# VHH binders against q84jc2: the designs that were tried, part 338

Target 1, 232 residues: q84jc2
Amino acid sequence: MSKMRNLVEEKFLEFYESWVIQLELYLHQLLIAHNNNTMSETELRHLISKLTTHHKAYYTAKWAAIREDVLAFFGSVWLNPLENACSWLTGWKPSMVFRMVDRLRKSRVVLVEAQVKKLEELRVKTKFDEQKIEREMERYQVAMADRKMVELARLGCHVGGESVMVVEAAVRGLSMGLEKMVKAADCVRLKTLKGILDILTPPQCVEFLAAAATFQVQLRRWGNRRHYVTHS
Key: E = the ipSAE of ESMFold2; O = the ipSAE of OpenDDE; V2 = 0.75 times the mean of E and O plus 0.25 times the DockQ between their complexes.

## First folded at step 22 (VHH)

Design ln7 (framework vhh_8fcz_2; at its last read DockQ between E and O 0.81; V2 from the best seeds 0.86)
Fold by ESMFold2, last read:
Structure ln7 (fold): chain B 232 residues (1-232), chain A 126 residues (1-126)
Amino acid sequence: as target 1 above (232 residues)
Amino acid sequence: QVQLVESGGGLVQPGGSLRLSCAASGFTFDDNAMSWVRQPPGKGLEWVSGISGSGTQTQYADSVEGRFTIIRDNDKKMVYLQMTSLKTEDTAVYYCARFPYSQLWKYIDSGKFDYEGQGTQVTVSS
């Protein structure tokens, strides 16, 4: 059975498809910059700024869409099933991004002691912030399972408009709480990204951003190319 | 059997125009975003412009924005670079490039990019 898309889903699908295509073109820029050892620090920082601006544009659009329909971002129509399965609170898990840094260190990135220490501090802080959000999510889930919410749903089935309005208000209140948690998770994502880029040198930032974009593009491509019959 | 063949280069005066062409074969052209890159004398590769597989999305380096236009024709498997208001700093060998998904981690790990064509020389001088 096919799902009907609402206006928020249609608009964000169009935005996201364009945004990912642009990310792939930025990946071309990053790979050429990674190859070119004659680029100045100013040129590298300009490219890095283009990437951070592109990521900020994603969150700006996401946060506007979430105000209208936060539930669209849980099991999103613009992501394939593999991408959706890898999501933590509507996006990449902040603590897992340090595995990307670890991968680069195993390959060719050499970090000095000061960078290693700062990255470990950031990793611990990121884990702490993640755990705080996960505990808030647990509180939200308990509130959603509250017997009073179940009673209000049953009351809506037996009485007219007043009962329906009370249930709708309660559901809207829970949706606003979920929106707040998603934004908090996104803030951890942005703080973690900015923290990593502040610690790395400009050439290392280019390599990191190329790896991050590659992972995102590969996940999308692999999930789209997998042969699987789904019934809708 | 993958081939990218660049053409259309030459000697032009500052302020002049050229149209570069890239003929592609041996891969699924429509699935690949394409870029133009250039190598000025004595310098490393510089990214110039890129275009999505469908042709609907483009990007340009700041130094060429407003002067260059990237175009693709998926039926003919061609990528073009329309160059106007040429400057002496645009002098370079120009390559069209693709970034195969299977090679992305290799490029990251090696720090090297392999252009697949011979390139076409653009020389801007009086």
Scores: ipSAE 0.844, ipTM 0.949, lowest interface PAE 0.6, mean pLDDT 86
Fold by OpenDDE, last read:
Structure ln7 (fold): chain B 232 residues (1-232), chain A 126 residues (1-126)
Amino acid sequence: as target 1 above (232 residues)
Amino acid sequence: QVQLVESGGGLVQPGGSLRLSCAASGFTFDDNAMSWVRQPPGKGLEWVSGISGSGTQTQYADSVEGRFTIIRDNDKKMVYLQMTSLKTEDTAVYYCARFPYSQLWKYIDSGKFDYEGQGTQVTVSS
């Protein structure tokens, strides 16, 4: 059965499909760069910059879209169920990237003591910020179980007159709170990513970004295959 | 079973043009983004250009932007690289490359990319 999607969902779906395709091509660049130990730091930094710019573009588009309909991102029709299952407040969980760094360290990435210390500090801070957001989200979700939300549940989708006003007010209230939470989460994501990239050397950054992109691309491919999702 | 066969290389003068071809077989072609990479003499492997599975998205290295064009024909399972305004620094063995999803972590962990084709030699010289 075909589900009717709103305009925000449709537009962002198209954007994201294009964006993730571009990410895969950047992944090719990253993997080749990772293979080539003769690349200059300037070249590596340039590649890193391209990737960071690409990620920034995602958030720019996302934030524009959530202003219109933040609820679209809690459904995320552009993601398959596996991707959604791995999502935290409409995106990747910031603390997960440290696990990725740990994985790389267990392989071939060698960090100096100063880097290890800085990463640990960043990890602690990131985790603290995540927890703070989670607590706030929990409080918000519980608080929403008020008279307006109860009324919304009782009346359903087809109401008129004063009932419509009550429902709309409830939805607006929820949306405003959710938008705030999503933006806060995204800020933690961006700060965490920047922090990691500032700590790592350019070659390590390339490897890290390659790993991150690989994870995202594979998750999408596996999820699509498993759930028979068709994407362009 | 997977096979990538590059062709179209040769000797050209600076400013000349070449069109490289890659024939692919043994995998689902249209589900895979494809890239051209090259290895200049005495240098490491360099990414040149990439194209999405559907062919709708492309990327180019800065060094070849505006001079090279990557296209693909999914019906024929072909990838092409049209090269124009060739420079001496474009001299390299060119490879058509895929990045199998199942092997991505291998590439990361090993730091080695295994190109599957024999490559085609492009020499730009006066």
Scores: ipSAE 0.898, ipTM 0.972, lowest interface PAE 0.5, mean pLDDT 91
ESMFold2, look of step 22: ipSAE 0.790; ipTM 0.931
ESMFold2 (binder alone), look of step 22: mean pLDDT 81; pTM 0.827
OpenDDE, look of step 22: ipSAE 0.892; ipTM 0.969
ESMFold2, fold request of step 23: ipSAE 0.836, 0.825, 0.841; ipTM 0.947, 0.946, 0.949
ESMFold2 (binder alone), fold request of step 23: mean pLDDT 80, 81, 79; pTM 0.821, 0.827, 0.819
OpenDDE, fold request of step 23: ipSAE 0.898, 0.893, 0.897; ipTM 0.972, 0.971, 0.972
ESMFold2, last read: ipSAE 0.817, 0.826; ipTM 0.943, 0.946
ESMFold2 (binder alone), last read: mean pLDDT 80, 80, 80; pTM 0.822, 0.824, 0.824
OpenDDE, last read: ipSAE 0.895, 0.898; ipTM 0.972, 0.972

Design ln8 (framework vhh_8fcz_2; at its last look DockQ between E and O 0.69; V2 from the best seeds 0.81)
Fold by ESMFold2, look of step 22:
Structure ln8 (fold): chain B 232 residues (1-232), chain A 126 residues (1-126)
Amino acid sequence: as target 1 above (232 residues)
Amino acid sequence: QVQLVESGGGLVQPGGSLRLSCAASGFTFSENAMSWVRQPPGKGLEWVSGISGSGTQTQYADSVEGRFTIIRDNDKKMVYLQMTSLKTEDTAVYYCARFPYSDLWKYIDSGKFDYEGQGTQVTVSS
């Protein structure tokens, strides 16, 4: 069994480990900024910009890697099983981010009526975009199953170089379609993130980003560690 | 019992150098990212620098970039802050900090930083 990582997987594993470690350091910055209620809006916007730049760097690297091997991103070797189980089209389901917003509304975050209206409009649009992507993915799964069934039937009756070319074409078609779907999902993720940050005030953005980073950090640490070993 | 003990502060002239130390005990040191934070007189707490558990990744506040270096020694359970080209604006009490993953939501919900050490005073004056 060839279970070895290819070059794309190994390179992205190295990138992702560094990226998550940097996110943990940004989380420290966010928590200190959250503690200091006298920071200027300029200082808060600068920190928020660092976080958005960090997330953009993730997608820049991801999209470059997807051009080489999109299939590596389904069941990624750089994610633990818990992170993979929470994955929807190679990432967080875009609408799940509103759980972090809802948590902030239950804490000390005060949202005015105008913000609530805009957030609900964004939530509805995000869910609509998700449904559109899910319908496209369903059609892709059906189309691929039809090609697989034809290929299996032909392999059962005929063997040779023709069958290899048909399989290669089917794989190329799958990869191109999956790349398109993954990028569409990522665009929804980025638009939703930007939309939330545009609606929230800078202090609210800091708290939101801290909550989102906390969830990622906890999910990775929980999935990577045995609970018993870390208790002393 | 978790303990962080900061030391190495003092009085120094502008342009001078100091090295702060933080001795850690009571937790798995190498698993924890560490930060230096500071509280200038009459101001809120500022983040200064951070270092990953392995020591391979660092971040610095813009105001200290190029002048300060964060270092850790996992065998000795120490974090250091090497400060050079000190300015009067660097005058503060300096603390080392960690954020245990079990407490992260507490920090988000409360907005309160839980000091684990007494800090060390750095005073930059002529």
Scores: ipSAE 0.816, ipTM 0.947, lowest interface PAE 0.6, mean pLDDT 82
Fold by OpenDDE, look of step 22:
Structure ln8 (fold): chain B 232 residues (1-232), chain A 126 residues (1-126)
Amino acid sequence: as target 1 above (232 residues)
Amino acid sequence: QVQLVESGGGLVQPGGSLRLSCAASGFTFSENAMSWVRQPPGKGLEWVSGISGSGTQTQYADSVEGRFTIIRDNDKKMVYLQMTSLKTEDTAVYYCARFPYSDLWKYIDSGKFDYEGQGTQVTVSS
């Protein structure tokens, strides 16, 4: 079945497709840098900065879009079903990135004791923040079972007359709450990413970013193949 | 079998121009982003430029930005690198590169890039 897209969905779809393509090209840079031991620290830091800027651009676009229609992100048409299934509050789950760090540690990355300690502290904090947001989401979902939402459910597709005001109020209320939660989640994502990059050395950052980008690109590819989704 | 064949290298004076070509075969060309990488004498492999599968998006290393242009022809399965205002530091063996999805983790885990072409020598000297 083809999903009908609104203007926000279409715009963000175009943005995201372009953004992911750029990410793949950055991945090429990261992979080469990771395999080049002759690059200077300055060069590595510059590459890291390019990637962080790229990620910041995503959230800038996202936050602009969610101000218009946050609901679009709870049915993200720019993602395939696999990507959507792996999403937590419209994005990657912050605590997941520590799995990537752990994978690197099991390979060639050697972390000093101080780094390990800081990463563990960050992990604990990240999990705490995730749980806090999840509790708030649960509270919100329960609270939404009020008169307005009941009325919305009752009306179904037959929205008209005086009931339109009730439905609109319900949708606005829902959207405002969701927007707040999504922003909170994104803040945790950004803080977690920053925290990891601040703890790791430049070469380790490059490897981490390469791994993260690889995972994202592969997830998209696998999902597209599985569900015959074409993005151009 | 995947094949990448680079050509167009040579000796040129500083400020000169060269156009590199890469002929690709053995894979779905339009579905793969392509890059140019180079290996200067005594240095490691460095990324130079990349182009998306459709050819609509490009990236360049800072060192070549404004001087080099990457383009592709998906009908001919060709990638090109137009190099202008060449400098002595551009001297290197240039390779056309793809990064197949199946090998992405290999590059991360091995610490070694496996280029598929023979490369083409570019020498910039007065």
Scores: ipSAE 0.887, ipTM 0.967, lowest interface PAE 0.5, mean pLDDT 91
ESMFold2 (binder alone), look of step 22: mean pLDDT 81; pTM 0.828

Design ln9 (framework vhh_8fcz_2; at its last fold request DockQ between E and O 0.77; V2 from the best seeds 0.84)
Fold by OpenDDE, look of step 22:
Structure ln9 (fold): chain B 232 residues (1-232), chain A 126 residues (1-126)
Amino acid sequence: as target 1 above (232 residues)
Amino acid sequence: QVQLVESGGGLVQPGGSLRLSCAASGFTFSDNAMSWVRQPPGKGLEWVSGISGSGTQTQYADSVEGRFTIIRDNDKKMVYLQMTSLKTEDTAVYYCARFPYSELWKYIDTGKFDYEGQGTQVTVSS
């Protein structure tokens, strides 16, 4: 798939490729830590902190890029089609991570009753927040059929004169709304991730992060093979 | 068949230097990030350093940061670990490691890492 890229897309593509490569290296660390029962709690927490810092760096870069061009993230050229298909409002769906937690529970991870209760509470809250954002998105999408957007649709690529102002206003309005929604979604992602990590023990956190990173890396690899996409 | 062959280990005094080598075969080398891991006596396997497939990105454990350097030669299918300012606590069997994508979940599910090489012994002693 060949798309024309703007400056924001190019910059973020470069960032993301580098970021994912780093994630893979962190995954190596996580996997070894997960398989090492002799690591201290301090060491584990330090590794967890490194990973959380890595994820925070992603959102810092994302939000900077969104301020410039949020629309770039609704056609994320740095992702393959499979990754894009699995995206919810420009990222992973927050409620999805609970599936990963459930998978861990079915394996070797033993959660105490208090953890289970807290995770369920967090799950309910996360789903509520997702739905709230989805309703807002629906409202926004319906509202897009206003005069400005209709004019934009009518003009298409033939924009000139006074019509330019109308088109620009329409695009700005659209972008502002989308930016707000994307930021809201990202907040839910970050809160959910933090919530899970606060509930889990350090060894469990390492396993969870390893699983999450594995899923992300594999999704990228599978998608790239399927669609013959090459990333550095 | 995948093969990883480590070499370059030996006995060295504290403050000394060693260069480890790993020869890889049986897979597309440049498509795989590579790591060095080590197993100290009586301890579990610990991650030491990693390098991306292209060699443009590297990571190090805090314990070796500033002392060790990982590099790779994709033409020769080699990965290296230059170790300097060696300490007694660096004593271990060192392994070159790849993490096949098809087996990532195996590591998570089993809690066992399957290293493919024989390793090379590094002993730091006065």
Scores: ipSAE 0.890, ipTM 0.968, lowest interface PAE 0.5, mean pLDDT 91
Fold by ESMFold2, fold request of step 23:
Structure ln9 (fold): chain B 232 residues (1-232), chain A 126 residues (1-126)
Amino acid sequence: as target 1 above (232 residues)
Amino acid sequence: QVQLVESGGGLVQPGGSLRLSCAASGFTFSDNAMSWVRQPPGKGLEWVSGISGSGTQTQYADSVEGRFTIIRDNDKKMVYLQMTSLKTEDTAVYYCARFPYSELWKYIDTGKFDYEGQGTQVTVSS
């Protein structure tokens, strides 16, 4: 139904462009910390805190924006098509983040048995919560794709004020359901991130956060090169 | 061929000022976020400041915020670090740095930073 970028989309696009650029600068900090064998645990935890604060700022801004227009976060204007194609309910899929931990274990990260057990417990719980949300989302997708709802939205564009109000109320009702689902998914993302960072040691957290930021930055760069011609 | 050439270091008294320069060549400069990093005597490499490819976004280590300013000139392919209110703790070899997108996983997997320049020595001493 949306044919043009609205105020919510413009505001969040400006926020997100700044936020992802700042993430790249944090990545530089993480990579230097990863190189530096002489950083204290206190210094590492301070850097980790800056990263978690940066991620929390994203969700703070997102939750304010989805209250106004949750649909802006499905096929977002601030993401390239590749980034959008990789989205699960407006963000990264919680269960897939454990593959990044697995990659680090195959490379350089050595985990003690207690950490491995805690990570597997978290992985199972994360997958369970994710599957619960997927079942609820499937129900909503069926309801949203119903031709009667689409016809009501089209009718509102044609008919005067009273019909417009009925269609707008129906669309808002579905949007409020989607808002609840997106917030639930975001809560799983935040719980999963916090859980991983609580289990890993500070140097391991730095490696994990660097890997996560690297994936996000590379996905954005790769998608932008495929879809855009540079003029530099 | 990629080259980063740092300059502008020297001996300065506490409270003094210096401006470091980094001349870049051999890559698309405006596509790369740039950082200043430093190696104090007997310590590991520390991140000091960073600037986005466009120059619109910056970050500073807590220890230098309010005293140092990172600036870039994409037409001249230069990065600068304007340092004021210098302290003895700022004594280090300073390097400008980039992390090419194609090599990010190498840095993660090895934990090794590849210097692309010789650095410039800053010594803050009375």
Scores: ipSAE 0.842, ipTM 0.951, lowest interface PAE 0.6, mean pLDDT 86
ESMFold2, look of step 22: ipSAE 0.818; ipTM 0.943
ESMFold2 (binder alone), look of step 22: mean pLDDT 83; pTM 0.850
ESMFold2, fold request of step 23: ipSAE 0.811, 0.825; ipTM 0.952, 0.945
ESMFold2 (binder alone), fold request of step 23: mean pLDDT 81, 83, 83; pTM 0.839, 0.848, 0.850
OpenDDE, fold request of step 23: ipSAE 0.887, 0.886, 0.888; ipTM 0.966, 0.966, 0.967

Design mc1 (framework vhh_7aqx_2; at its last fold request DockQ between E and O 0.80; V2 from the best seeds 0.71)
Fold by ESMFold2, look of step 22:
Structure mc1 (fold): chain B 232 residues (1-232), chain A 125 residues (1-125)
Amino acid sequence: as target 1 above (232 residues)
Amino acid sequence: QVQLQESGGGLVQAGGSLRLSCTTSGFTFSDYAFSWFRQAPGEEREFVGAISWSGGSTDYADSVKGRFTISRDNAKNTFYLQMNSLKTEDTAVYYCAADWVPEVFEGSPSEYDYWGQGTQVTVSS
């Protein structure tokens, strides 16, 4: 039995539950700012800063936790199955966030041509970075399979300690490689988030952050209700 | 406007010490991880060391481990490179860089958001 997985999982579960509750509180502030239209640019920038600081706290805690147990973030105990199923390398898929921007643009957010151009450039960059990570994941998987095949051939006549050591080394190498890939994916997420917030005006940033927080909260609530059978 | 400005470069004797500063403005300093890079004439820019956005972890190139120390002062929006036991091969233009991520390291996949203009360090024999 592994106590290290229990401690990391318990600590991050407690952190994440508190973090989501605070996200919901910030969502209410974002919705008030959306409806009020009397908030100054300084007040809006302050609210946006609270949200970016909140996301900073999430990634700070996540990177500390993956240093101890990256596998906890693949099928996380603090997420429901729907949240886990919607994950791309332990988080939201960076390129999909532009669908949210597109939807806001059709209803409430008016973008000038300069913003549209910059958003399209960011979308292309984000997609390129995603594809780079996906190719590196493929190379990693192939390299691990090839390495494993060679070691199995060398050790095929041994049973016991030597076979266990080779498997343990392969698992350790896999975990270290996964940590790097998760961090790379998180960097794309953070760069995409920063890029969008830098292009949008403060009122537009509030709209975007509200939509993003709403989606995250709804995904959690919907996934929780899916565990109870209902018929119509 | 975002600015990163290096200072503290100059001429120093081999075996000596030098402290570089990178003063920043135009962004929230505590949201960034920071790195030092250097570039010798005719060579590509190379990683020297990095410090996380919390200051809780550091990374150094093998060639400078034990001789160089990175630190940050959030109150002054400044981070530093303390260089001890300098060698002629440490001669280069030194650049500071910032990235909106928890950590950066040698071989980091993330592109840095901002770069300084560079400061010359020359180590004489």
Scores: ipSAE 0.607, ipTM 0.809, lowest interface PAE 1.3, mean pLDDT 84
Fold by OpenDDE, fold request of step 23:
Structure mc1 (fold): chain B 232 residues (1-232), chain A 125 residues (1-125)
Amino acid sequence: as target 1 above (232 residues)
Amino acid sequence: QVQLQESGGGLVQAGGSLRLSCTTSGFTFSDYAFSWFRQAPGEEREFVGAISWSGGSTDYADSVKGRFTISRDNAKNTFYLQMNSLKTEDTAVYYCAADWVPEVFEGSPSEYDYWGQGTQVTVSS
C-alpha cells in the first residue's frame, strides 16, 4: 500500500523538487567560481548572496508549511531514506558543516590564526546549542507518554470517543512543541551558516558553500540510486 | 560600521499613540528580520514584536497584540513600531534589533546580531 500524503506534503514536495534543481544550478556556478581566480570580490559576494537568499527562501517556505502541519516534516516524503536517516530535527545537523570547514583547512585554503580561533568558538557554541535543543526535544517526546496517555493506550478502543479527543489534544500539544523545536534548530543552522560566512573571505565562502552544496546534492543522489527513487 | 538608531520616543498620555522608527546602516537591510523589545524599570527585557525579512509575516507579544503594528521600508532601511491605545504599563525603554534569520518569533532562542541603543517611551495616566 502507498503512503497517504496530505496537502502540506504534496505542496512541499513540489516546492522542494524545484528548490533542489535551483540548488544544483547554483552549485554549478559555485564550482565555476571556485575554479576561476579572475572573478572579482563583488562577483563572488553576489554569488554568495544568491545562495544565502536561496537558503532563506527554503526556510521561509518550510516555516509556513510547519505552521500548518509540522508532523509532515517528521516523515519528509520529499526526502529519500538516506537523507531522512541523516536528518536532525527535520534538517541537516548544524555541527556537520564544520566538516566542510575542516576540509578547507586541509586544502589549498589558508586560514589565518584569527579565523581558526573564531571558527572553533563558533563550533563550541553550535554544539552547545544543539545539545540544548536535543534536551528540549527529548522533554516533548517523553511528555507524550504521560500517565494519562499510557493508561489510554492500555485501555485501547474501550474508551471510545473520549479517547479520540484526548489523543488529538495530546497531538496538538506535541505539535506545538515540535514546531518550536524545529524552528529553534533551523535558527541554529542559519546562525551557524552565517557565522562561518562572516569569518571566511569571499573566495573561502565560495569554496565552503560549494562543498556543502555538493555534499547535499550527492547525498540525495546516493540515496536515490540506492533506493531506486526517481525525482524530477 | 553597523548602526541601529531608534527615534520617536517620548511622553504620551494613556490612550494615545506613538510611532517609533529604527534606522539602520552598515548591513544589507533586506536580508534581516527585525524585532522590537522593551525594558521597564526593574524588569527584564521583553519581546514586543517582530517582522520577517520579506515583510510577509509578523509576530507580537500577547500584551501588545491588536495595539501595536510593525512594518518595514526597505528603501529607507527603516522599520517601525506603531503603538496605539497606549497604557501606563507600556512605559519602558524600547530597543530595536536585527537578526539574519528569515523570521523571529516570541521565545526564539536566536541571539540577535545587532541592537539599538534604545529610546524612552513614557505613558502617563
Scores: ipSAE 0.820, ipTM 0.904, lowest interface PAE 0.6, mean pLDDT 92
ESMFold2 (binder alone), look of step 22: mean pLDDT 78; pTM 0.794
OpenDDE, look of step 22: ipSAE 0.811; ipTM 0.907
ESMFold2, fold request of step 23: ipSAE 0.367, 0.537, 0.452; ipTM 0.652, 0.785, 0.746
ESMFold2 (binder alone), fold request of step 23: mean pLDDT 78, 78, 78; pTM 0.798, 0.793, 0.793
OpenDDE, fold request of step 23: ipSAE 0.763, 0.611; ipTM 0.883, 0.816

